# Ledger of designs, part 6: VH-VL binders against Holliday junction branch migration complex subunit RuvA (ruvA)

Target 1, 202 residues: Holliday junction branch migration complex subunit RuvA (ruvA), of Salinibacter ruber (q2s5c8)
Amino acid sequence: MIDYVSGTLVDKTTDSALVDVNGLGYRVHVPTSTYKRLPDTDEEVTLHTYHYLREDDESLYGFATKAERTVFETMTGVSRVGPKLALSALSAMTPTELRDHVMEGDKSRLTQISGVGTKTADRLIVELRDRLADLDVLEDTSPLSGGSDARAEARADALEALTELGLSKADAERSIRQVLRDNAGIQSADELVRRALKADQE
Key: E = the ipSAE of ESMFold2; O = the ipSAE of OpenDDE; V2 = 0.75 times the mean of E and O plus 0.25 times the DockQ between their complexes.

## First folded at step 1 (VH-VL)

Design n10 (framework fv_nepuvibart)
Fold by ESMFold2-Fast, scan of step 1:
Structure n10 (fold): chain C 202 residues (1-202), chain A 123 residues (1-123), chain B 107 residues (1-107)
Amino acid sequence: as target 1 above (202 residues)
Amino acid sequence: QVQLVESGGGLVKPGGSLRLSCAASGFTFSDYYMSWIRQAPGKGLEWVSYISSSGSTIYYADSVKGRFTISRDNAKSSLYLQMNSLRAEDTAVYYCARGPRITIFGVAYFDYWGQGTLVTVSS
Amino acid sequence: DIQMTQSPSSLSASVGDRVTITCQASQDISNYLNWYQQKPGKAPKLLIYDASNLETGVPSRFSGSGSGTDFTFTISGLQPEDIATYYCQQYDNLPLTFGGGTKVEIK
């Protein structure tokens, strides 16, 4: 079983990528969401792979994120849901969006996925609810490509909130640094403020 | 509290292979980007590779692309570096480092480093 | 790749002196620069992040300034325990790159 492929991107089409790993070419099927993230040819790429094995049918699927792979794997585990439908889902919405619609039981949005009718939407809600609840949404964020301006703005917002709540700038910065050192995955300014206040109290 | 312990270094001939390991403790390993940074004897620091918290994003320095493979096992709180086709210029102390710590707040740095493990590539 | 040029490569100063190290980026990196201290035989330690922010537990005699392409690191009252090599590091773009280092010795 191949868990990922890392190498030089030799060729790409809208639904596949060819990756050269030490002289071996791996052709992997990708959703449109992954295709959009692929670099130019002759650049390095790493794809999380899922080896789809059925009776006399062996295909390799690749994804830019582990969250996308989890969605694909869990969807193809649902009766009457094949790779084509799972790729359509990932092309129509992000892993986070799919998780949220499944958790909310939003049939109308799920039926917008090509190949998903009311019956299949009901099946997805029932089968995927518990498996997608643990989806790692932090991995859907691309920190370096996400923009330093947005991150700096969120940090500035948290600093302002803490100083309005009575912390000095120095104390607020120290609390923010302490929280981020212990909790690198914090994505919410509100969560950062809550944790920083708690750390200052302790 | 936070500890990073490297192992797997040693003497190897040019063209050989070696696998480095880094055992992490004292923090939630699965929340952090992890890197390998090396330092040739008497020289400066060179960043080698990083891997994101869940393993979905990986990057390599041009000097090691196609030869080195970074990986992690979050269940074991361990980071790995598989080194193939080793060259004399790969001789260095290899450090396991926590980071870059990248957040939506624009913070990106290496806050904890292991003791390092020496890799010597010589005939 | 973004090249980081550090100056000087080495210096000797007396206890109590003000020591200044410079770091120049080959292109604009905003404030996305860190400074590390490496004592002989030890792993590096973060001192300053985001050009001017002092890491927790680091003495106030260490400071950083600058933005864009020109950065400075200062020790405002050199102490014996400051004997080390200091490195700047950019995180504006991949690959991550370090300066060549500045070795600080006491006379």
Scores: ipSAE 0.000, ipTM 0.431, lowest interface PAE 13.7, mean pLDDT 80

Design n11 (framework fv_nepuvibart)
Fold by ESMFold2-Fast, scan of step 1:
Structure n11 (fold): chain C 202 residues (1-202), chain A 123 residues (1-123), chain B 107 residues (1-107)
Amino acid sequence: as target 1 above (202 residues)
Amino acid sequence: QVQLVESGGGLVKPGGSLRLSCAASGFTFSDYYMSWIRQAPGKGLEWVSYISSSGSTIYYADSVKGRFTISRDNAKSSLYLQMNSLRAEDTAVYYCARDRITMVRGVSYFDYWGQGTLVTVSS
Amino acid sequence: DIQMTQSPSSLSASVGDRVTITCQASQDISNYLNWYQQKPGKAPKLLIYDASNLETGVPSRFSGSGSGTDFTFTISGLQPEDIATYYCQQYDNLPYTFGGGTKVEIK
């Protein structure tokens, strides 16, 4: 079990980070909330990791906080809930918000998570209530090390917004990429979201 | 209280120009998309244009594209519509409206409207 | 452009009646539809957003339903103050387009 990864950030994309730990490269999948806090390449970074292991799938996931990792772990333990849905939940809500909606039995808010219908919302409420009750949500929202590039933050914010609006992470990234091919000067997340939504519907 | 107040309407001849203003108060103007929507006398509503919070994203209805220019001054909390090459068909009450966009499902709606300003294009 | 067709263009009803207005989109707009009320000489007011969500401060007698291409707006117990023209508006794609409006009068 790899509990954390601490080393030099070699490469990053909107959904993954490559960390060099004494000559070994670990590629970890990250939610948008973690991506926003990543430092520039060649700087030091520490991520809390979860080793997702199933018969058909093995991947390493990384998080800026232990609370995010706990949410991811507990969600993927629910029947028919995979990593994609768990990442969508973390993009739509903070760990605190998710805990509160689960504790309150707020199906309406939970069904706004991409991929969560009424049946899945019911399962999340039943199965996560006890596991999230003691969640430590006193989290540092600072950059993990050094400031984020402003343009990279705008891209990450737009990606998070688009996934909250029901797009898959892949579809959202494709739409953002298409918009930026046509309009490389866009730096605002607000503008990226509006144009990406139009591009996706065309 | 959220308020939007339009001004600049009046009588103009075909081919003429007018500049409409909308003064916003009671909210952080720079956080919102803004739209112009018009209504010809006795007719229905027609969306004209919008501008993003930063001013960089702009869209026009085909009926006004190339003739109208939307702009904003966030420091003055003001929205503008420069109308050139006016036609009789542009005669309408022009409303400015705040476009509230939610992050959840990209829901967009006009939650506050100004009182409107009348533009009459006639010889 | 997406064309929005409202029916009827006008109607007359008695106080206490259930009034139903329909709006049809020329293509699938999912649930991306709003409803506005406009009283004579006044600016429009938002009543319903995202097809079925009631704006804060709006009386519960107003409701919206539907998805795709067919939408319904209902006043469940018409009041005298509800005399107005009602408009649907899609925001699925630019340009935003409005229905032709339905004028509601008391008989």
Scores: ipSAE 0.000, ipTM 0.441, lowest interface PAE 16.8, mean pLDDT 80

Design r01 (framework fv_recibokibart)
Fold by ESMFold2-Fast, scan of step 1:
Structure r01 (fold): chain C 202 residues (1-202), chain A 122 residues (1-122), chain B 108 residues (1-108)
Amino acid sequence: as target 1 above (202 residues)
Amino acid sequence: QVQLVQSGAEVKKPGASVKVSCKASGYTFTSYYMHWAKQAPGQGLEWIGEINPSGGSTNYNQKFQGRVTMTRDTSISTAYMELSRLRSDDTAVYYCARGRYYDSSGYSFDYWGQGTLVTVSS
Amino acid sequence: QIVLTQSPGTLSLSPGERATLSCRASQSVSSSYLHWYQQKPGQAPRLWIYGASSRATGIPDRFSGSGSGTDFTLTISRLEPEDFATYYCQQYGSSPLTFGQGTKLEIK
């Protein structure tokens, strides 16, 4: 069981990263979304890992965010969905986009994922709806320097402000999610907070 | 079902002004930034600026600063781009485009208007 | 301002061939802010690849994007007749937003 690896990035390819942890090299498979956020070689890196263990397959997967890892773990728990399909999903859309499409039952958007046909999209909607409903928006923030998003930082700041105002973390996350679903162009933490407080009253 | 419909082609004299409209439908107009881009004949795309339809705040490319004004009318879901003191090198197709933000992937233009040809000639 | 330079300016190929289109930035651009658009004559551009490697909705598997830092690539594994168009890369890493000059993919 390895929950994260933190060390020096020794090597990277489009689908893997080699991390040196005090003389031990961990090769982790990564989605394209994580690869894009990796620092240059010889820099420090921290990846959230998922130890995929099946009867005849043992592989380590690494992710820039805990939300990406949650999506990967949840998807690979679905019948007939393997790691390759889960990596394709994370390469095609963000964890929050995937959650939103699943919650809305948007089969058209889900079938845009490589390897997902209509039957698989139906299965994902049924199986993932409950498990992704409470996806932690803050866990979609990365400590990696290469992929920091000003909007993701605004989300994190807004969540902190809302919880300080007495909202539970789950309620604050749902309110922010609702606001961004309707107001995708918002970039300011202050505007997110104002809109989320209004949404929570409705 | 998301559509951006622009006003028709215009022919202007040097020194005049032109105001292009972009009517949005199929989504909440105030929820996405609206951008404008220029494409001169045989040339690539050039970003002019953006407007937040909710508050009306704008950001312009320095190259057009002082000659461009972006506005919107939320009651009819329409954005406007006015370019003043027209020169011959302003002859171009002008596009409006909707801004889309991704948590992990940054920003892109996911829907575009059909374009408005503005010809500036003597 | 970040300058995006696309090469080649024109690429002449036949259906069934592989196409490789390059976009080079004058300074480092996060892959999250590098996008590709397809434009056919008389039409508006259409989002094709976002975040360097993610296909937009409806875009066929034969299209793939890759790259990081200053070097980005759009690859078409097996050209279809409808793929002949001009492709533009775009960055959102810094203001002003900028586009490459385009690569025109034409039938040989």
Scores: ipSAE 0.000, ipTM 0.413, lowest interface PAE 20.8, mean pLDDT 80

Design r02 (framework fv_recibokibart)
Fold by ESMFold2-Fast, scan of step 1:
Structure r02 (fold): chain C 202 residues (1-202), chain A 123 residues (1-123), chain B 108 residues (1-108)
Amino acid sequence: as target 1 above (202 residues)
Amino acid sequence: QVQLVQSGAEVKKPGASVKVSCKASGYTFTGYYMHWAKQAPGQGLEWIGEINPNSGGTNYNQKFQGRVTMTRDTSISTAYMELSRLRSDDTAVYYCARDFYGSGSYLRYFDYWGQGTLVTVSS
Amino acid sequence: QIVLTQSPGTLSLSPGERATLSCRASQSVSSSYLHWYQQKPGQAPRLWIYGASSRATGIPDRFSGSGSGTDFTLTISRLEPEDFATYYCQQYGSSPYTFGQGTKLEIK
């Protein structure tokens, strides 16, 4: 599939960009967050793209960051969540903010997204929790990233401790991610280490 | 509104197995861990274990390891706890309880409990 | 495992009196992970105080929790008839999660 488009920005509106790639024009739908980052027309642009294919919709969507694309892709993989709702989510909050609200089960923040009511918020928490946990590794270039420093430090400390106890960095990272997917509220490095070691033994 | 409704009382013979259910409603079942606790007659609470209804992953108190199995069925929002090789000292009320993650505060506590299921093990 | 020891085991008081219930941990527990539950005979436990000092929804302001490290206290400033119950402290800091043996508050 088309992983990115890189070319000259021919035209832009608040919800789309037209990119000329070697004489071929790609019309790409973008969230407001990406629109605000687009250069002036006739300048070079690179957008990370997702080719959306369903029975009644075939469209190309573009994003300023890979994290935004990942959020869009995972959201549209949820039953009854379409691209319009996914674009609304990315226009309302950053990928890191969305990940944190989903992992914390913060329904009140998720209902701020246009088109998301209580039942949709519940569905997003259930179906995106595990998928968005991987977003911790992806760089969030958004200046609005407000993840808890305590959680990030606990995770880093647990990684160091598990590595010192003989786990490879890859195995330690996998175990920590699994523990956090199962219990996102853990803020103690000690508890992360204990649960990761127990999961590894079992 | 959040409710946890458990299966009815059971009487079992020593050596048998018992499977207790806990049906959740009023919230997204897979969004919250489910815990199980034991309370013998006239005694305090003892934590048995936890299950992540989303992944099916479990963590058991070592005192019950090898005899307890926790499962769930996401299609009917129900968690199960099966205890095998029953002994007389397994006679107790068994509770399920929802694990609440305090968003933004990182607090964890059991905010809602089932009504309890009395399991009597006798000859 | 962390052992929680509650004292006294039974506390006999009259309505209107002040009650002080103690919970001591065998090792340090973050206050964020120390909780109190109330249980009446024939009923399920109910969350009462979480994070050592925060009242759960609907819990009267005559109840207060305090403490840190290994020493935690639940205080009832002026007992009402409905307050006579068993109170359990619980730690959620490390697995296996443990409860104290309970303090039974009974009418004198």
Scores: ipSAE 0.000, ipTM 0.419, lowest interface PAE 19.9, mean pLDDT 79

Design r03 (framework fv_recibokibart; at its last look DockQ between E and O 0.04; V2 from the best seeds 0.00; counts 0 for: pae E 19.1 > 2, placed apart)
Fold by OpenDDE, look of step 2:
Structure r03 (fold): chain C 202 residues (1-202), chain A 123 residues (1-123), chain B 108 residues (1-108)
Amino acid sequence: as target 1 above (202 residues)
Amino acid sequence: QVQLVQSGAEVKKPGASVKVSCKASGYTFTSYWMHWAKQAPGQGLEWIGEINPSGGRTNYNQKFQGRVTMTRDTSISTAYMELSRLRSDDTAVYYCARGGITIFGVTPYFDYWGQGTLVTVSS
Amino acid sequence: QIVLTQSPGTLSLSPGERATLSCRASQSVSSSYLHWYQQKPGQAPRLWIYGASSRATGIPDRFSGSGSGTDFTLTISRLEPEDFATYYCQQYGSSPWTFGQGTKLEIK
């Protein structure tokens, strides 16, 4: 599979990048978020790509970050979620935002994604909650504000506590995600830490 | 309207297996988690496990871990719960229940239930 | 696991009276993940209150839910004959999802 494309940016549109790699031009579909991060033409660029292979469709999708690619891949693995919808999602919000909205069941935010109605939002929330909970999304570490403030605060505090206890940030985050996947109602940092430590040991 | 229709009562010997079905209708089957609960005679409710819409992920109560298997057949909108190595204390009414959500967010509750399936385990 | 303890185990009241059912959690549960179900003999449970305080569709306004943290309450302001049943609280905040042992509301 084509996991990345690295070369000279020859052309860019709002939804694609053309990258020259040693004389071969690759047209790569990109979300708006990645488009905004593209360099100027004639400059070097590296995109993390998902090689979309179907019976009658072969396309490249490219992202600025691995997390975006992972989320894209995860989303397209869900029934009735195609690349277009996945790109729309990533255009509308960061991987972290998407994860958080899904975990929070925030339909109001998810329906802001082009092509996502209430029914689709419901399905995405249900289908992706476990899948996204296991992802290491590092682009945005800012917790969501609003109704999930307590949990967000607890998460942040727990992360800090775990790192102070000697866990790497990555390990701490993973453990916390694992805990919150099955313990969405936890609003105490202490409880998160306790459970995260156990999870890390397993 | 949302309906969950479960298979009929079962009588099993200790050590046997039972597979209960839950046919869903009136909603998008592939958009909701399905849960299963146990209720022993005269007792309360006990959560057994859940299966995601695609059937690719399950979470089981540790109490049933290793003996329970949940599956789905999307083509016929049916969820299954199989319990193996049956014992007398498995005698109970088993319910399937849809994991419910609201327009305001995911509020995991069981908004619709099957009518229940009595499983009797006796020698 | 989170243990939900309901009290009283049995509540004997007459129609027209006020009923107060308690559900205490062994640890804090978000209100969004605390729910109540009604079950009558020979029937499946039915969602009654969700998110601690929201009535499910079709549930009369004489039913109300309240509480936070570890203490939750289901209140029936004025009992009707059809209200006599067993009520279960349930939490979906921490796996495994658990139910209270139930409060049987019986007619005095």
Scores: ipSAE 0.019, ipTM 0.547, lowest interface PAE 7.1, mean pLDDT 87
Fold by ESMFold2, look of step 2:
Structure r03 (fold): chain C 202 residues (1-202), chain A 123 residues (1-123), chain B 108 residues (1-108)
Amino acid sequence: as target 1 above (202 residues)
Amino acid sequence: QVQLVQSGAEVKKPGASVKVSCKASGYTFTSYWMHWAKQAPGQGLEWIGEINPSGGRTNYNQKFQGRVTMTRDTSISTAYMELSRLRSDDTAVYYCARGGITIFGVTPYFDYWGQGTLVTVSS
Amino acid sequence: QIVLTQSPGTLSLSPGERATLSCRASQSVSSSYLHWYQQKPGQAPRLWIYGASSRATGIPDRFSGSGSGTDFTLTISRLEPEDFATYYCQQYGSSPWTFGQGTKLEIK
């Protein structure tokens, strides 16, 4: 299957990108959050893709990050969740926000997604809870992301420090994830470590 | 279509508090950090802090820690900044600005700004 | 915190001339996190250049940005009357997010 496309961005709309890969033009459907991160036309772009296949439907969906692609794939694999709903979710919130709201059963937040009413929110919570539980292992490697490299470096440094202080990698990752869910703006490895140790002690 | 509309100018006495509002429209309010910046007359820009409208989490510039409180009301897509114990050097225009997408944000810049709110602190 | 120092503080030039505005960071800043804003009196700042070198929507191609590490530059190849304003650089890679003190570009 087509795992990524990398080439010249020849056209973009709020829900698609046309990428020229050495003479092959790929129309890639994207959430609006990915559209906002696209470069200007005539510049180079790489999108993580998912090749959506059904009996009478073949489409290519593209994402700025691998995490977004994984959320899309996971959502569309669930009964009654189609590509449009998955794109709407990724246009409205980050992969981690979506996972957290589903895990917490936060209907009020989920209904803010375009096309999601209360019955659909209930279905999302029921159908997705166990499928999104493991999302926290994904990296944000988009070349267009702002602040993400510094925060990713802080997370990596904190993980290393916590393991040097005696936590297993699993425990360290869990603690860091909890701290970042509560304190999204932290970019200091030292502060991540300090807060992760307090969370682990409680 | 994206628009940030701030509350009107305020005149305050030293020691008082001010609460400035910033109403967002034309985008999903909870998907982007909201930031606040200060510009004293004839001076440059200084970042005050940020709020994640999803959940209400905040980070403040250390220079304002203890005097600033940022909140939001997601039902009306509005962010608030309250600055307490005002003094004369708090006289400034205060801006809200839309920042990056939440949790390891992906918008690298402040792409939309409110019109500014002049706060004058005088006796 | 990262201090951004802009030079010159004021740049007096005539329309048609080339302008070069400098922004120096106290420590290395990834180019994807270095941005430029234009501000005219009585107006909010407006995003002008993002990621050190990319023009925001609608910004004329006479504006170009470059640089990496600690040294960044905004260049205007041929000044138009509407280009006279104050320009700020800003970093969005390390909290607190900081701005340079500005370079005022004024008509000589």
Scores: ipSAE 0.000, ipTM 0.429, lowest interface PAE 19.1, mean pLDDT 80
Fold by ESMFold2-Fast, scan of step 1:
Structure r03 (fold): chain C 202 residues (1-202), chain A 123 residues (1-123), chain B 108 residues (1-108)
Amino acid sequence: as target 1 above (202 residues)
Amino acid sequence: QVQLVQSGAEVKKPGASVKVSCKASGYTFTSYWMHWAKQAPGQGLEWIGEINPSGGRTNYNQKFQGRVTMTRDTSISTAYMELSRLRSDDTAVYYCARGGITIFGVTPYFDYWGQGTLVTVSS
Amino acid sequence: QIVLTQSPGTLSLSPGERATLSCRASQSVSSSYLHWYQQKPGQAPRLWIYGASSRATGIPDRFSGSGSGTDFTLTISRLEPEDFATYYCQQYGSSPWTFGQGTKLEIK
């Protein structure tokens, strides 16, 4: 089983990365949280991998941190929780946030994950409480990040959000640049998106 | 411009139900959570619950769970809050408020509020 | 649930004076999820400060927010007549979302 891939990033999309390891290409599916931390193509990259094996589905998933991989692995082990829902969870909150909400039994927070209703939230709390109790917060550290700036992360999150809400990538990038030019102090992706959408609606 | 317009004042008897509406305009209705809050006369604010208009998923404050139901109609960008088995201490102004962006999961703050709907429960 | 306690309950000051409003949480709240709202009689609350220290759009720079952990402060450097209102802090760190009881700023 492949525990990690380390090589040259050949290609990336919002949901996948192609890594060249000494002439062997590994295509890995990634959550948006990992995509945002990927370097430019032709740069070096290391991803923690999980080999998802089911009767009619075999896919390789890649993560920026071991903690993200642990969340994905444990979630997909839950009845009626598939890769799509697990990726949605990682896009909605960090591994440590998810662990804390599960440990607290906070159904309200868990149901904010796309695809998670009250019954699924109850199953996540029951199934994941023991499995995530030992999640090392230090596992939520990525060698992929070369000293990530909080603002750079917020900008990447905002870009992805705007494109998901229907803006073209070019329009989203333009709107973010305009917002930051006028409001350099903005720290959160949510605020960047709010300002960009407001500008677009005018 | 973003606007949340609520239905008019209601007077109800104990044991009845009330359904308050909140019509959104000036933004994409399904992209933001909608929240409801209560403010009794001369008192502070109390959160009742939230609904994701995309998919209709709801989360309720345990204090109101069992009596509150939140729904939405995306065709007219309107959210609804129904409170049943009304008591005298349900007399309050009820507000709808726009929450965080739905794709970010946890909602951060309430940036736009409806004008409020006064519900009076008296015998 | 996280209880937010605001002090003082009522603050009587004159225009031109400095106002300091406190909000204390019963347990630690990330500054990113601590917000302040202004409410005038007969009106809906209005977002004033978000993330403990960021002014909402259109809010004058005489307003500033600060704090972390369990202690948060809203400061008005030089009160104007339009600033007399009730201010509520609110946390978004743990469900259920809760508000403080409010601090009423009134003219002395």
Scores: ipSAE 0.018, ipTM 0.539, lowest interface PAE 7.5, mean pLDDT 83
ESMFold2 (binder alone), look of step 2: mean pLDDT 92; pTM 0.943

